# Designs tried in a protein design chat: VHH binders against Actin patches distal protein 1 (APD1). Part 39

Target 1, 316 residues: Actin patches distal protein 1 (APD1), of Saccharomyces cerevisiae (p38281)
Amino acid sequence: MAFLNIFKQKRGDEASQLSAKGREEISQSIKICKSDDAANEHSCSGDCKTEIEEGEQAFAKLKIEHETPLLNSSKTPKIHFVVPTSQIDWQHDACLEDPKSVQYKISQWCDKNSAKFSNVGTGKTLNCAVSSLPKDIMDIDVMRGTKNNVLILPYFIWLNDLRSDDVEATLDGLVPDLLDENISREKLLETRPNVAVARERAFVFICSHTTRDKRCGITAPYLKKVFDSKLQEHGLYRDNSDYRAEGVKIAFVNHVGGHKFAANVQIYLRNPNTLIWLGRVTPTIVPSIVEHLIVPEEPTLPFPEKVRCIKKYQSW
Below, E stands for the ipSAE of ESMFold2; O stands for the ipSAE of OpenDDE; V2 stands for 0.75 times the mean of E and O plus 0.25 times the DockQ between their complexes.

## First folded at step 17 (VHH; framework vhh_8cml_1)

Design u6 (from t7 with N109T; at its last look DockQ between E and O 0.80; V2 from the best seeds 0.00; counts 0 for: pae E 2.1 > 2)
Fold by ESMFold2, look of step 17:
Structure u6 (fold): chain B 316 residues (1-316), chain A 126 residues (1-126)
Amino acid sequence: as target 1 above (316 residues)
Amino acid sequence: EVQLVESGGGLVQPGGSLRLSCAASGFTFSNYAMGWFRQAPGQEREFVALISWTGETTDYSDSAKGRFTISRDNAKNTVYLQMNSLKPEDTGVYFCAADLYYYWGDYETPDEYDYWGQGTQVTVSS
């Protein structure tokens, strides 16, 4: 009946929360998909379909805030340091749990230097996070937390074999060069033997920090399963041991703010170099995100109402 | 048990000064950014000032810039708000708050802060 269709339309009309001004703001960074409603969900079969069903049931039990518009509820990073830990959960003070660790020193550096770079580059903040990306458990200094490789986004580079005692000196030199539009990636790589290119087409980070909020811990595994399945269909899935170029790496990350907007997903595309940070992500919409945003060489954004922040960086 | 305890409020004449203190316990104070908010009767809680966990970064609301100074003493687990040139519009309850990863979100909104004090009253009246 028409009345029942009205109820369905009103309940699914989250898109109405995004203003015309907000939509224009997003369009400066990415083309918005012509088909933005739930009818554009791509289907999948077998385990993927079952995982979506199971995930939606688990998500339905959670209290997730749906009244606040998401746009600009988070800040775009100027630089995002991602530290591998091989873990999916951390102490409440994740990056700060050990003052001798690489992530602690990076966080300290970011805090001390945020004002110095406020007017340089694109994006707003200097950020450090820990992640489920693998660390070298056979290296005693890595196991102690005083040495690691560090992923640096949106620049899609690895800073390898970084010791915690060297963080200040290393970042004091590297970050100005990264933010200098006159220094090419090629020049930087030629003179810095510990810097290597990250060959992934994209990184997808899902907040899993259960110790900070159980909603993140509950939602993250379901989302990862659906992402993995859809990426496998396209030959783009890369597990932690697979470094073949042009794939997509999915990882868990510590708390990124906005627990009430779970699930939080940060997507870094290498080309065009773009960060899309989404909130209220559910298993049902993951196939559309993969098919429109991640797989195509010319991405389009489905569900612009779920953007917490977005930024297109120069292709570096 | 986590506690944030504000003190130093009171009644003051326009143009006067007050220094607010917030003593913290039950958590690793030196890991947290600290903020001050205020609430006038019938209004929402409003951002006043923030100081980063290292103390190297501060930020202020437009109404606070030039008149208020936030500072911290990690040895004493205490954050301060020096308020000068007070106006009747500054009247309200002042709350201390702590936020672990202030740089990820909007620290000017109360929603993202981990811990709150119970507040101290500041009244600026002739």
Scores: ipSAE 0.559, ipTM 0.833, lowest interface PAE 2.1, mean pLDDT 87
Fold by OpenDDE, look of step 17:
Structure u6 (fold): chain B 316 residues (1-316), chain A 126 residues (1-126)
Amino acid sequence: as target 1 above (316 residues)
Amino acid sequence: EVQLVESGGGLVQPGGSLRLSCAASGFTFSNYAMGWFRQAPGQEREFVALISWTGETTDYSDSAKGRFTISRDNAKNTVYLQMNSLKPEDTGVYFCAADLYYYWGDYETPDEYDYWGQGTQVTVSS
């Protein structure tokens, strides 16, 4: 009976080890936690513990890939447009489902203009995502998809009341300004009345695109529960009706690539202006992420081996 | 039914040229980035080239850069790979693939593609 236990331990250790070079790369963007610190602060309330246990049981039933190194398995966004839909799942072609929609027009614009901005600013890609962030259900044009507010990261701004027909003209003007290091945030806000500051200290996006991959659909709700619970402990939780500043928004997003590395979590910090994209996130590590990366004024990164990509952007 | 059908493969001498075509059907072609992969005997499938939805963005493997050109005709639901200055090491089965979410940058990974063709054989030999 004793022989079966030896083989399980060896396979998990090699692929999960971040190289020294990788560690150094990450450390240029954010301070890495000391190994002892990451392990010790897993303290959750009783409810949080139960949520973690339930989540871990669900995760254990999923086939997650553990062999491929995660670092640089994705590209850092230059601009990430996030469109509210109030949905937690989407069609296979999430952003492209409705050609009349704001997200469709933005996606098309991103595709057409990616090459133009390839060497401008920080980051690599122009991306549009749909999210579970709340849309204005009282606006008929929003409900029709032809109008919406759009979150623009890593700049932590809202583009308000964007109409599908105006997407091209609006972004043709806005994106160059965003990418111009000589244009201050204040100037941008002054010259564009439809642009407002996002007051959140952080955004956390969890891939939940069930229609694309069941692993994301299964994992995302468990992670969100643990995030919400832990953020509540610190007074940082914000529901859809809570507009207080300096909170953290947890939202579901459509496919972000790498379902085999489920769960995928994108964390945008305002200060420092940093994206941390994590793969293979499990409920057990979420408390540590909140305690070390989100809550402190000076964030530190636990579990650097889970980083798919990381980028510190210019202060905005 | 979703189909990707490659054509244009064959035998060519070193330094020669081939133009591969991939005809797509059964899905909204213009909503997908299209990629080419190749697989040499005994080797893993490797990325060759990608073209975005509109064709405005392209990317190539290091081995393909400067020699290969990917293009597409959305009206014909077809993606092309012009291969010039072919080398023996370019020998393999070339596959067409469709990727809806290429813009996250992991499009060099086969697992991210939604649809695949059956492939066409390219042989570069003297």
Scores: ipSAE 0.864, ipTM 0.932, lowest interface PAE 0.6, mean pLDDT 92
ESMFold2 (binder alone), look of step 17: mean pLDDT 83; pTM 0.841

Design u7 (from t7 with S30R; at its last look DockQ between E and O 0.72; V2 from the best seeds 0.72)
Fold by ESMFold2, look of step 17:
Structure u7 (fold): chain B 316 residues (1-316), chain A 126 residues (1-126)
Amino acid sequence: as target 1 above (316 residues)
Amino acid sequence: EVQLVESGGGLVQPGGSLRLSCAASGFTFRNYAMGWFRQAPGQEREFVALISWTGETTDYSDSAKGRFTISRDNAKNTVYLQMNSLKPEDTGVYFCAADLYYYWGDYENPDEYDYWGQGTQVTVSS
């Protein structure tokens, strides 16, 4: 007789994977919701409700690993470089597909300098990712991949008009200043005219990298639609043509590891300056994430068992 | 088809040396960090060494530090583990592994690696 479990595990089973010690660790960075509060915020209306149902059915058919606790399954970045590509999918080696590209040069710089900054600043790693954020397709050097603007998190700044041949010299100067706790945002902006403030209060990155893992490509559109709908209800949604400050940008990002924990969602809040990286995100929990983590001035975390890593950074 | 093929294992006396090689094919080797793990009978795989995709960063387990050296040759799609001053506790099957996203995860955790070899036996005994 087969003991195959044909029923997907319920949310409660996954919740038991987070130890009391793990819950205490998370609480050092963010206040955790009581369980009843999280459940009350799951609903939405209209098209959002339909997208949740369709997404949940699609997600439930996927083989997702549910037995490994998620906490500490990834490292928090010290700096996360996010490169716009206007794409929602990339070749398997995303940042490394073209050795002449800005993202390749940034990735190379990160590897060369990882040990140099290991004991400086908050967070652990220097990382580069590509994203669906828009690039200037009217610029020939941008089209070739040898020039771009680069979002730098958790600092919520743009490094504009960066040429791939200039990456090493530029980052050799900029990154030490970013990691120097004595250099203010005002001073850094005063001395670096190619650096500008990102106007968003938060960024949400959803893994969509279909070429790397089909689970990400299947689930990401459903997640984005629910995020978009809930953010529109609060006037916080910002598409590529919306320049109003203090909104939230939702974008797709390449697969950064842990595909067995799909779907991956990285949430950067500007104030308090916090990264929350969630795994095993499903459409049904997105409304609660928006209502508790993103909308309030004082965020709370509704699903601590889904945290892969979390870091509260210095104020910026 | 992705392949990682280890070689260079064998039987050696305590204090001896071995050099393990891992030949890679079927993926863009220069884009991957490479690791060595070992597994004694009845034990879980344990981290031995890592070399980053550029070769500029290395790390070692406490037991390997000072005795083992990891290196890579991107022109030959090969990673190496030079093992000196071998001890009986170094006995086990040694696996080569590849990790595209080593920056994001805990590279000492075997679950973070995308590709694995079949292993080569190292036995340190009188």
Scores: ipSAE 0.563, ipTM 0.829, lowest interface PAE 1.9, mean pLDDT 86
Fold by OpenDDE, look of step 17:
Parts: C-alpha cells; sequence; structure tokens
Structure u7 (fold): chain B 316 residues (1-316), chain A 126 residues (1-126)
C-alpha cells in the first residue's frame, strides 16, 4: 500500500497580501467586491470549465513570482497609444522594429514629450504599444507600417489614417487638447475629422509577447479563451468583423513590464473611465473579472490583491 | 555578444566627484533606456538613475537627485553618470544596465533590465 503522499503543494499563500492601506487606495478608484461575492459567481459553461482546467495546468508549470507586492509595481498611463498589427507576437523591441512605422514615430514622440506633460492631466506615462487588434490589410500603406489607425486610451478614441510622417504634427496638436480638462470630447470630435469614438464598453489587453518572455506567450491564449467564452455568454464578445457598439475587445499586446507577474492584464473601462492593471491573473479568476468588473453598469473589483495599478480618469 | 563595460570608478574623498562611463556593444543601443544601479556591501542592488533611448527622459533615486547626472551618447554607444558631492554612503559597486520597456514605470526593479555590466567600484572615504 504505497502511501502516495499527495504533496498538497500548499498553494503558497500569496504572501503579497494587500495591506489595509493598499485596499483603501484601490477603493478610491473602484468598489471592491465583498469576499463572499467574488468566490460564488464563477459559473462558466461546460466549455469554459474545460478551458480553465487546461489553462491552470499550463500555468502550474510556469515559474511565476508570488512574493513581491503588486500594488504600484507599475505606473498608470496618461495616454496609452495602441497600434493594431494583427499580430500576436513581435520582435524583442516591438515598437522600435521599423523606424518608418507609425508605432516607432509615436514611441519617439512619447519619449520626447514625456517631461513636457509630466504634470498635466491624470496618469504618469506616455507610451505606445502594439496589439493584435486588426489592421487594414487592404491598405498598402498600412501593410507597410507607414499608416495606421491608433487607439488612444483612456480617452476611448480612434485616430484614423495616421501616417508616420504626420505623427509629430498630429500629436503636437491632439495631445494637449486631450489633456486639457476644458476641452470636451464633443469639441475634440468636431475639430478633428480623423478622430472617432471607440464604441467599445471595455478593452482588455493581455501581454502575449512570447519573444520577450515565454510565460506571457503561454498564458495569454488561455486567458483569452476564457474571456471570450464568458463574454459570449453575456453577448459582449466582439470579433474583428463585429462592429456593434458596447462590446468588449480582447487583444494581445507586447511587453508591458513585469513578466515575472504573468499574466498581465490591462482592463480599460469606459464607464467609469478606469484602468485596472492586474498581475498574476489565472484562468480561474477570469470569469469573476468579467461578471463583476466588466458586465455590470456599476463595476466592482474582485481580487484586489492582483492590482498592479489602478486609476479612475476624468469622465468625458 | 552583448557587452556593457563600466569604467571611471575609484577612490574619492567626501565632497569629491567621479564620472562613470558604460560602453555598450552587441545590441542596438539607441533602442534601450540605460540605467545605473549600485550595490553596497551587504546590501541589495538599488536603482540610481535612468535615461531614455532619446535622452529626453531621465529619472533619479532620491539619494541621487541634485547630485548625480545621467547622460548618453548614442553615437558612441555610451552612457555616463556624473556624480558630484559624493558621500560615504555612495560607496558600492555601480552597474550599468539596459532596458527596452522602461516607460511602464517599473524600471527601479533590476529584474526588468535585459543586459548588465560587471560593475565598477566606487569608494568614498576620507
Amino acid sequence: as target 1 above (316 residues)
Amino acid sequence: EVQLVESGGGLVQPGGSLRLSCAASGFTFRNYAMGWFRQAPGQEREFVALISWTGETTDYSDSAKGRFTISRDNAKNTVYLQMNSLKPEDTGVYFCAADLYYYWGDYENPDEYDYWGQGTQVTVSS
């Protein structure tokens, strides 16, 4: 009778217990779920359960750091430029791969202007990311990278048909207006014909930069499957051809820092206008994120201990 | 092969100055932010300064602010740390490091850097 010592791998007490102060900080931006509510509403369809199980098995094989506190391990973006590439992985230097590309020019602009806007508006950083959002494959200039549509968060607007050569001039004018609290979204739209409203309820970005870190490459597809499945249950799923309003787009992004905290998930809510950046996201908690944070009109945050940074922006 | 080679360390009296240099090779230097870290004996490695790939953005630890200046020359693939008004507590091994994605704000964490030098010793003593 071989005593199979089931080494109950003590799920290492996520030592990074959110402090009372940290909880209070988070509560200023978003209501935190009651402990009992976060645990009970994890109902997935049968397919979703299978996806979660498979994902958890994959996650269990990864070396993820669990000791370092997550809160304030990243900075909140002032402006996050997201460039569609239709790719799920990128070169190691992602946005800097092609100097002629829109993402390159935006990145350069962000760096040059970071100090100028350091004390203006809400948030801390100006940054550009590439994403799996669909690019226009029928446009030759887009395929060459010299033209693209750019999603601008947390403002939930699209800058359409931006050319690499026009990035500096365009952003020199647009960014000050975005950061000016006296300029309404309506006024912005009226004065800029290439700016359009993003009609999505939320954007969810999952770091999938495999070339940079395999943990992100492995974790991202599993999370996306669970997100997609759960969003479908609520009629909020949007594929690349579905342009209906009030949906949720799930996209892969390049490196966002903190691969040791894989998986990294950035959630932009339109209403309230809030960024929730999560680390150590596992498939098991994704249903709760969707049910409590994304689906309701009044979002509540499950698993506040997973927060790397959070910011409520001005509503406009 | 990727290399970061620090130089310019040495012995200096309190109130003195040193200029550290780090020569980079084997990677696209202009695409990386460059950082300086230091490690005192028996202590953990700590962030000192960062400069972005264009040089337009810099940041410093509280201890370095007002005394240290980070700069870079992309044509020479070199990053510098001018250290003025040195104190005994500045004693340690100074490391140069390269980071592609500093702009997410976790660049004080050594784990985020891609490449590291071997370090140069700085000793501030009377």
Scores: ipSAE 0.870, ipTM 0.935, lowest interface PAE 0.6, mean pLDDT 92
ESMFold2 (binder alone), look of step 17: mean pLDDT 84; pTM 0.860

## First folded at step 18 (VHH; framework vhh_8cml_1)

Design v1 (from t7 with N31Y; at its last look DockQ between E and O 0.76; V2 from the best seeds 0.00; counts 0 for: pae E 3.7 > 2, grease 24.5 > 24.2)
Fold by ESMFold2, look of step 18:
Structure v1 (fold): chain B 316 residues (1-316), chain A 126 residues (1-126)
Amino acid sequence: as target 1 above (316 residues)
Amino acid sequence: EVQLVESGGGLVQPGGSLRLSCAASGFTFSYYAMGWFRQAPGQEREFVALISWTGETTDYSDSAKGRFTISRDNAKNTVYLQMNSLKPEDTGVYFCAADLYYYWGDYENPDEYDYWGQGTQVTVSS
């Protein structure tokens, strides 16, 4: 029995790994649920219960690391560029697949400029990711990868019709203005016709990068089904053809580090403007995440021990 | 098969210099950030330096700043650590490591790195 416990990954021990100092750190960005509420899983309607059961069976077969404390195992982005690809998996070096692509040029720009902005803005890093968000398959330059719309978080804006040859000049102008506390959202939008506000109240990104790690590819679809079901119950689900405002978009994203902490889920809330990056997310806890963290106007965090990083942004 | 092979370690007097090299193979070196870590006997590995995949961004531990310089040659698939003004507390095994997604995680944390070398010994007398 003791031997068997070594091979099973127990979830209960994770809660004890979060120190009082760690809980205090998290509480500065978001109110933590009372422990009674965090332990209670909210119900699912229809097929959601079956989806949770099937997902938990699939998760149980996976080797997921449960002993390392998660808090501060990742850095909070200062800016997170998310490039639509309409794909759920990518080559190992996802953003770097094609040197002519928008995401390659953004990745180069981020690397060249990371030190330049170390002292300004909220958050630590300049990041580029690719995602399952839809691209315009009717535009030849988009299909070739040399043009795209780019989501920019935590600012909840789209930079539209960005050509790869224009990335450097465009970001050299845009990013300093985004990070300048003296430039309002209204002023920035007034001066840039290709920048538009994202209408979603939240984005949820689930790592699905199977080519990097099969655990992400196996787990992501099960998580998305449960997220989708719970969001539909609240009228907040938005698929790629549904542009109604104030919904929640669920998308897959490439490798973000820490596959051994699968599943990785990055949650951007627009108001209060907050990133919550969770590791070791399972289908069972998804309903509670949706009910406490995503749906309410005043979010609370049900599983603080699953936070890899968190940041409440004040710059916009 | 991915390989990182460190060289250039040795015995040096306090105040001396060493240049470490790390030759990489089996992956697209030019896409990876490269780091140096060191480990003294009985201690955990500690961060020394990082250089980004383009070479434009570097960072150093507090103990390395001003004394050590990390550089890379993507044509030779090699990363270097020039260590000047060496002190006895710099003694240890020096490892190079590769991280594709250094801008997401804490690159001072060894768990963030995809590939590791076997290390080269640096000993600073007295």
Scores: ipSAE 0.334, ipTM 0.711, lowest interface PAE 3.7, mean pLDDT 86
Fold by OpenDDE, look of step 18:
Structure v1 (fold): chain B 316 residues (1-316), chain A 126 residues (1-126)
Amino acid sequence: as target 1 above (316 residues)
Amino acid sequence: EVQLVESGGGLVQPGGSLRLSCAASGFTFSYYAMGWFRQAPGQEREFVALISWTGETTDYSDSAKGRFTISRDNAKNTVYLQMNSLKPEDTGVYFCAADLYYYWGDYENPDEYDYWGQGTQVTVSS
């Protein structure tokens, strides 16, 4: 009974950090849950409870910063390139490990073109991340890093078979089209044979970059277990061999900034096209996140005080 | 061992100019964005300028815009801050810092930087 009280106290302190103005800002992108609804401990059944308990014990041993307000502590991506690596940890420089790799070339392109697109479209940053999403292990060029599929968010498209040598030419053409409101998804797909629609309902990225910060390495697996368990209850879980549409993919990513706010979780919803970036996520709140934000057709946001940034993008 | 060593600070009259340098060693300099911060007495450390790892992207605080220029030489593992039209308000210790993940745009936060120099004193006084 005493352990539950310590967590409630910390929550009270965090809730006080979100101003009325901050709540209003969040509400422009997504409906906030009523406090009573969020507190309803959507208890996960069976193994999920055990996973939460184990996770919370691990979390209790970590030093996480709780004083800094989270809202607007990160910038909203204009485009988020996510590269599959099948890894859960990376070198300290992650995307820059191999100059011949697709992720290196994308990172370089993003840096070069950041100013060019600064005033175009929604969002502020061009980002490249590596992830635990599966890479094609049967393709030798993929294994060498010189070729890969790239997930492009928030557009929910795959750029397939992208080669490192073609990154610049490909993105010089693709990114302007993505940012052009006059170009429909259908037209994009018709004109680019290497572009395909991502069939997932949502992507959840958890920072697991252990080499960068041990807190991320410790927290990420516990969160993933709870997410997976809860998604299984709703038939939304997808493993690497499950190609059914409308599922949710949970993946690990490299550093996303703000390790002091571990755990960091980025949630991309397809409908509405929205990014919710959360800090200080704990196993206990994951069931509520799934029940309110991911499962419903009309998502609502539990724990608005944990939002680092939120953005509803234009539907296309 | 990772080292950042600032130089070029000193005493200057209002309206004068200084060029700060920061020499880096012990890490792959060409992969890091480099930033300048400053701290006035009794004040918090504040962001001044950033330059990306390729040098293609730069950003400045509002106070620095139009007066300061950040640049880098990857062959020399050095980042520079040219400061023109200096004002008394620019007085403080200037720090060089390295950030590997500036892409997320939170590079104004000192907590995001991996490595820091010892700082160099800049004093603007008549």
Scores: ipSAE 0.834, ipTM 0.919, lowest interface PAE 0.6, mean pLDDT 92
ESMFold2 (binder alone), look of step 18: mean pLDDT 84; pTM 0.858

Design v2 (from t7 with N31H; at its last look DockQ between E and O 0.49; V2 from the best seeds 0.00; counts 0 for: pae E 3.5 > 2)
Fold by OpenDDE, look of step 18:
Structure v2 (fold): chain B 316 residues (1-316), chain A 126 residues (1-126)
Amino acid sequence: as target 1 above (316 residues)
Amino acid sequence: EVQLVESGGGLVQPGGSLRLSCAASGFTFSHYAMGWFRQAPGQEREFVALISWTGETTDYSDSAKGRFTISRDNAKNTVYLQMNSLKPEDTGVYFCAADLYYYWGDYENPDEYDYWGQGTQVTVSS
């Protein structure tokens, strides 16, 4: 009983950090849950409860900053390139470790073209991340890092078989098309045989970059367990061998900024096309996130005080 | 051992110019964005300028825009801050810092930087 009270007190303090103006801003992108609804639906069945308890014990040992307001503490991506590595941790400079790699070339391209697209489309930044998404281990070029599939968010498309030597030429053509409101998804798919639709309902990325910050390494596995358990209850869980559409993929990613706000969780919803970036996520609140934000056809946001940034993109 | 060593600070009259340098060692300099911060007496440390790892992206605080220019030489592991049209308000300790993940856009926050120099004093006075 005493452990629940300490968490309630910390929550009260965090809730006070979100102003009325901040709530209004968030509400323009997504409907906010009623406070009572968010608090009551922390229930998961069976092993999920145990996972939450174990996770909370681990979290209690960590020093997490809880005084700084989270809203607008990060910038919204214009394009987020996510590269599969099948890894859960990376070197300190995760995307720049190998200059021959696809992620290196994408990072370089993003940096070079950031100014060019600064006033085009929705969002602010061009970002490349590495993830625990599965890479093709049967392809030697993929294993060498010189070839890979790349997930492109918020557009929910895969760029397949991208070679590091072709990154510049490929993105010089693709990115302008993606940012052009006059180009439909259908037309894009028709004209680019190496582009495919991601069939997932949502992507959830949890920062697990242990080499960068131990807090992320400790928190990420606990959160993933709870997410997986809750998604299984709803038939939305997908492992690497499950190719059914309309599932949710939970993956680890390298550093996303704001380690002091661990755990960081980025949620991309397909419908509506929305990014919700959360800080200070704990195991206890994960069931509510799944129930209100991911499962419903009309998502609502629990714990708006945990939002670092939120953006509804144009439907594509 | 990681080191950032600032130099080029000093006393200058209003309207004058200074060029700060920061020499880096002990890490892969070419992978890091480099930033300059400053701290006036009794004030918090504030962002001044940033340059990306390739040098293709730069940003400045409002107070620095049009007066300061950040540049880098990866072959020398050095970042520079050219300061022109200096004002008394520019007085403070200037710090060099390194950030790998500037592209998330929170590079104005000092907490996002991995490495820091000891700083160099800049004094603008008549």
Scores: ipSAE 0.884, ipTM 0.944, lowest interface PAE 0.5, mean pLDDT 93
Fold by ESMFold2, look of step 18:
Structure v2 (fold): chain B 316 residues (1-316), chain A 126 residues (1-126)
Amino acid sequence: as target 1 above (316 residues)
Amino acid sequence: EVQLVESGGGLVQPGGSLRLSCAASGFTFSHYAMGWFRQAPGQEREFVALISWTGETTDYSDSAKGRFTISRDNAKNTVYLQMNSLKPEDTGVYFCAADLYYYWGDYENPDEYDYWGQGTQVTVSS
């Protein structure tokens, strides 16, 4: 019987939960910081220090699960479609709010085509998510939900002016080309006038989906403040109206699993092309994440024990 | 209003068969992966089977393989679990569950599912 399990304490050192094999698995995608480097957490200027303190006060009120090892608690996408909504919270079925919407049609397409691409490309899944990225409220079809621009990761491209009625035909053509090692970024852009390069060097998505779990809604704004402040120190901050190249865009996204591992942060780096999905992110560790993982041309990973999944993609 | 309503449970002798059904309403059934879980008294809820949105992919727990078959009928908004060669250890409450984004996480983990039925009792005894 499991009598001894009833006396287990819920406290544990998260760093010790990562096995040597898990650490080796992560190292195949990214260089892990030396222990000394990660232990010297960076801080930022006066206002940022206050933002960290305020965030930690809010986090201290939350019950966040710390016993379960994080590695492999999520799957890496082959393609991650990110749909702007200008919203920070959604219904439980975020992509399904409106059956006529672009994100609904993309979700249908992903399900229909998952098996077709199971052995093609890098990564495991075809995914659709919604985000706080801005939609074009000056376009009536966008306001109706039947047209949108869609960010496609890890390819760092925008598929512009995608109509919901055209999703199937468009993705039937585009996705095989994206997954074909013999089709270059240049060739794809030449033949598809609605496809444009995303200007950012990285995207950081913070789960804010309060309707699914209040911990996400409480934590996300505090994390964004610290990320924004630290990125401003490096001239890399890009708000929704700032299109200057080579910056970092921070946005909120719907929850896609692992509420008890709040806060969830998905980081896409363009070069080297890498997804790092972190759980249990706190304001205190954000400066180290920015300084080691996002700012350098040669990123290193602090806090490998916080990785839910990681993947280095083919160059594209 | 989302509803998952299981039926088809009951008392059956070892070696017998049962067919569980789960009728779905309040959401677009054809866009969700569907799972079956079971819970024996005093135990945690455990994974039994999964079927993808298209029906092209199925997965089973070790205890279910070869004896249970998951299927779905999108026209009827229903998922099924055909349970053959039942054993006393199959006794428990069987739950139907749904999740749109099952590829993101571990679909054997019940915490990853958004919608749950109330369960139907399956009892296998002589």
Scores: ipSAE 0.324, ipTM 0.659, lowest interface PAE 3.5, mean pLDDT 85
ESMFold2 (binder alone), look of step 18: mean pLDDT 84; pTM 0.856

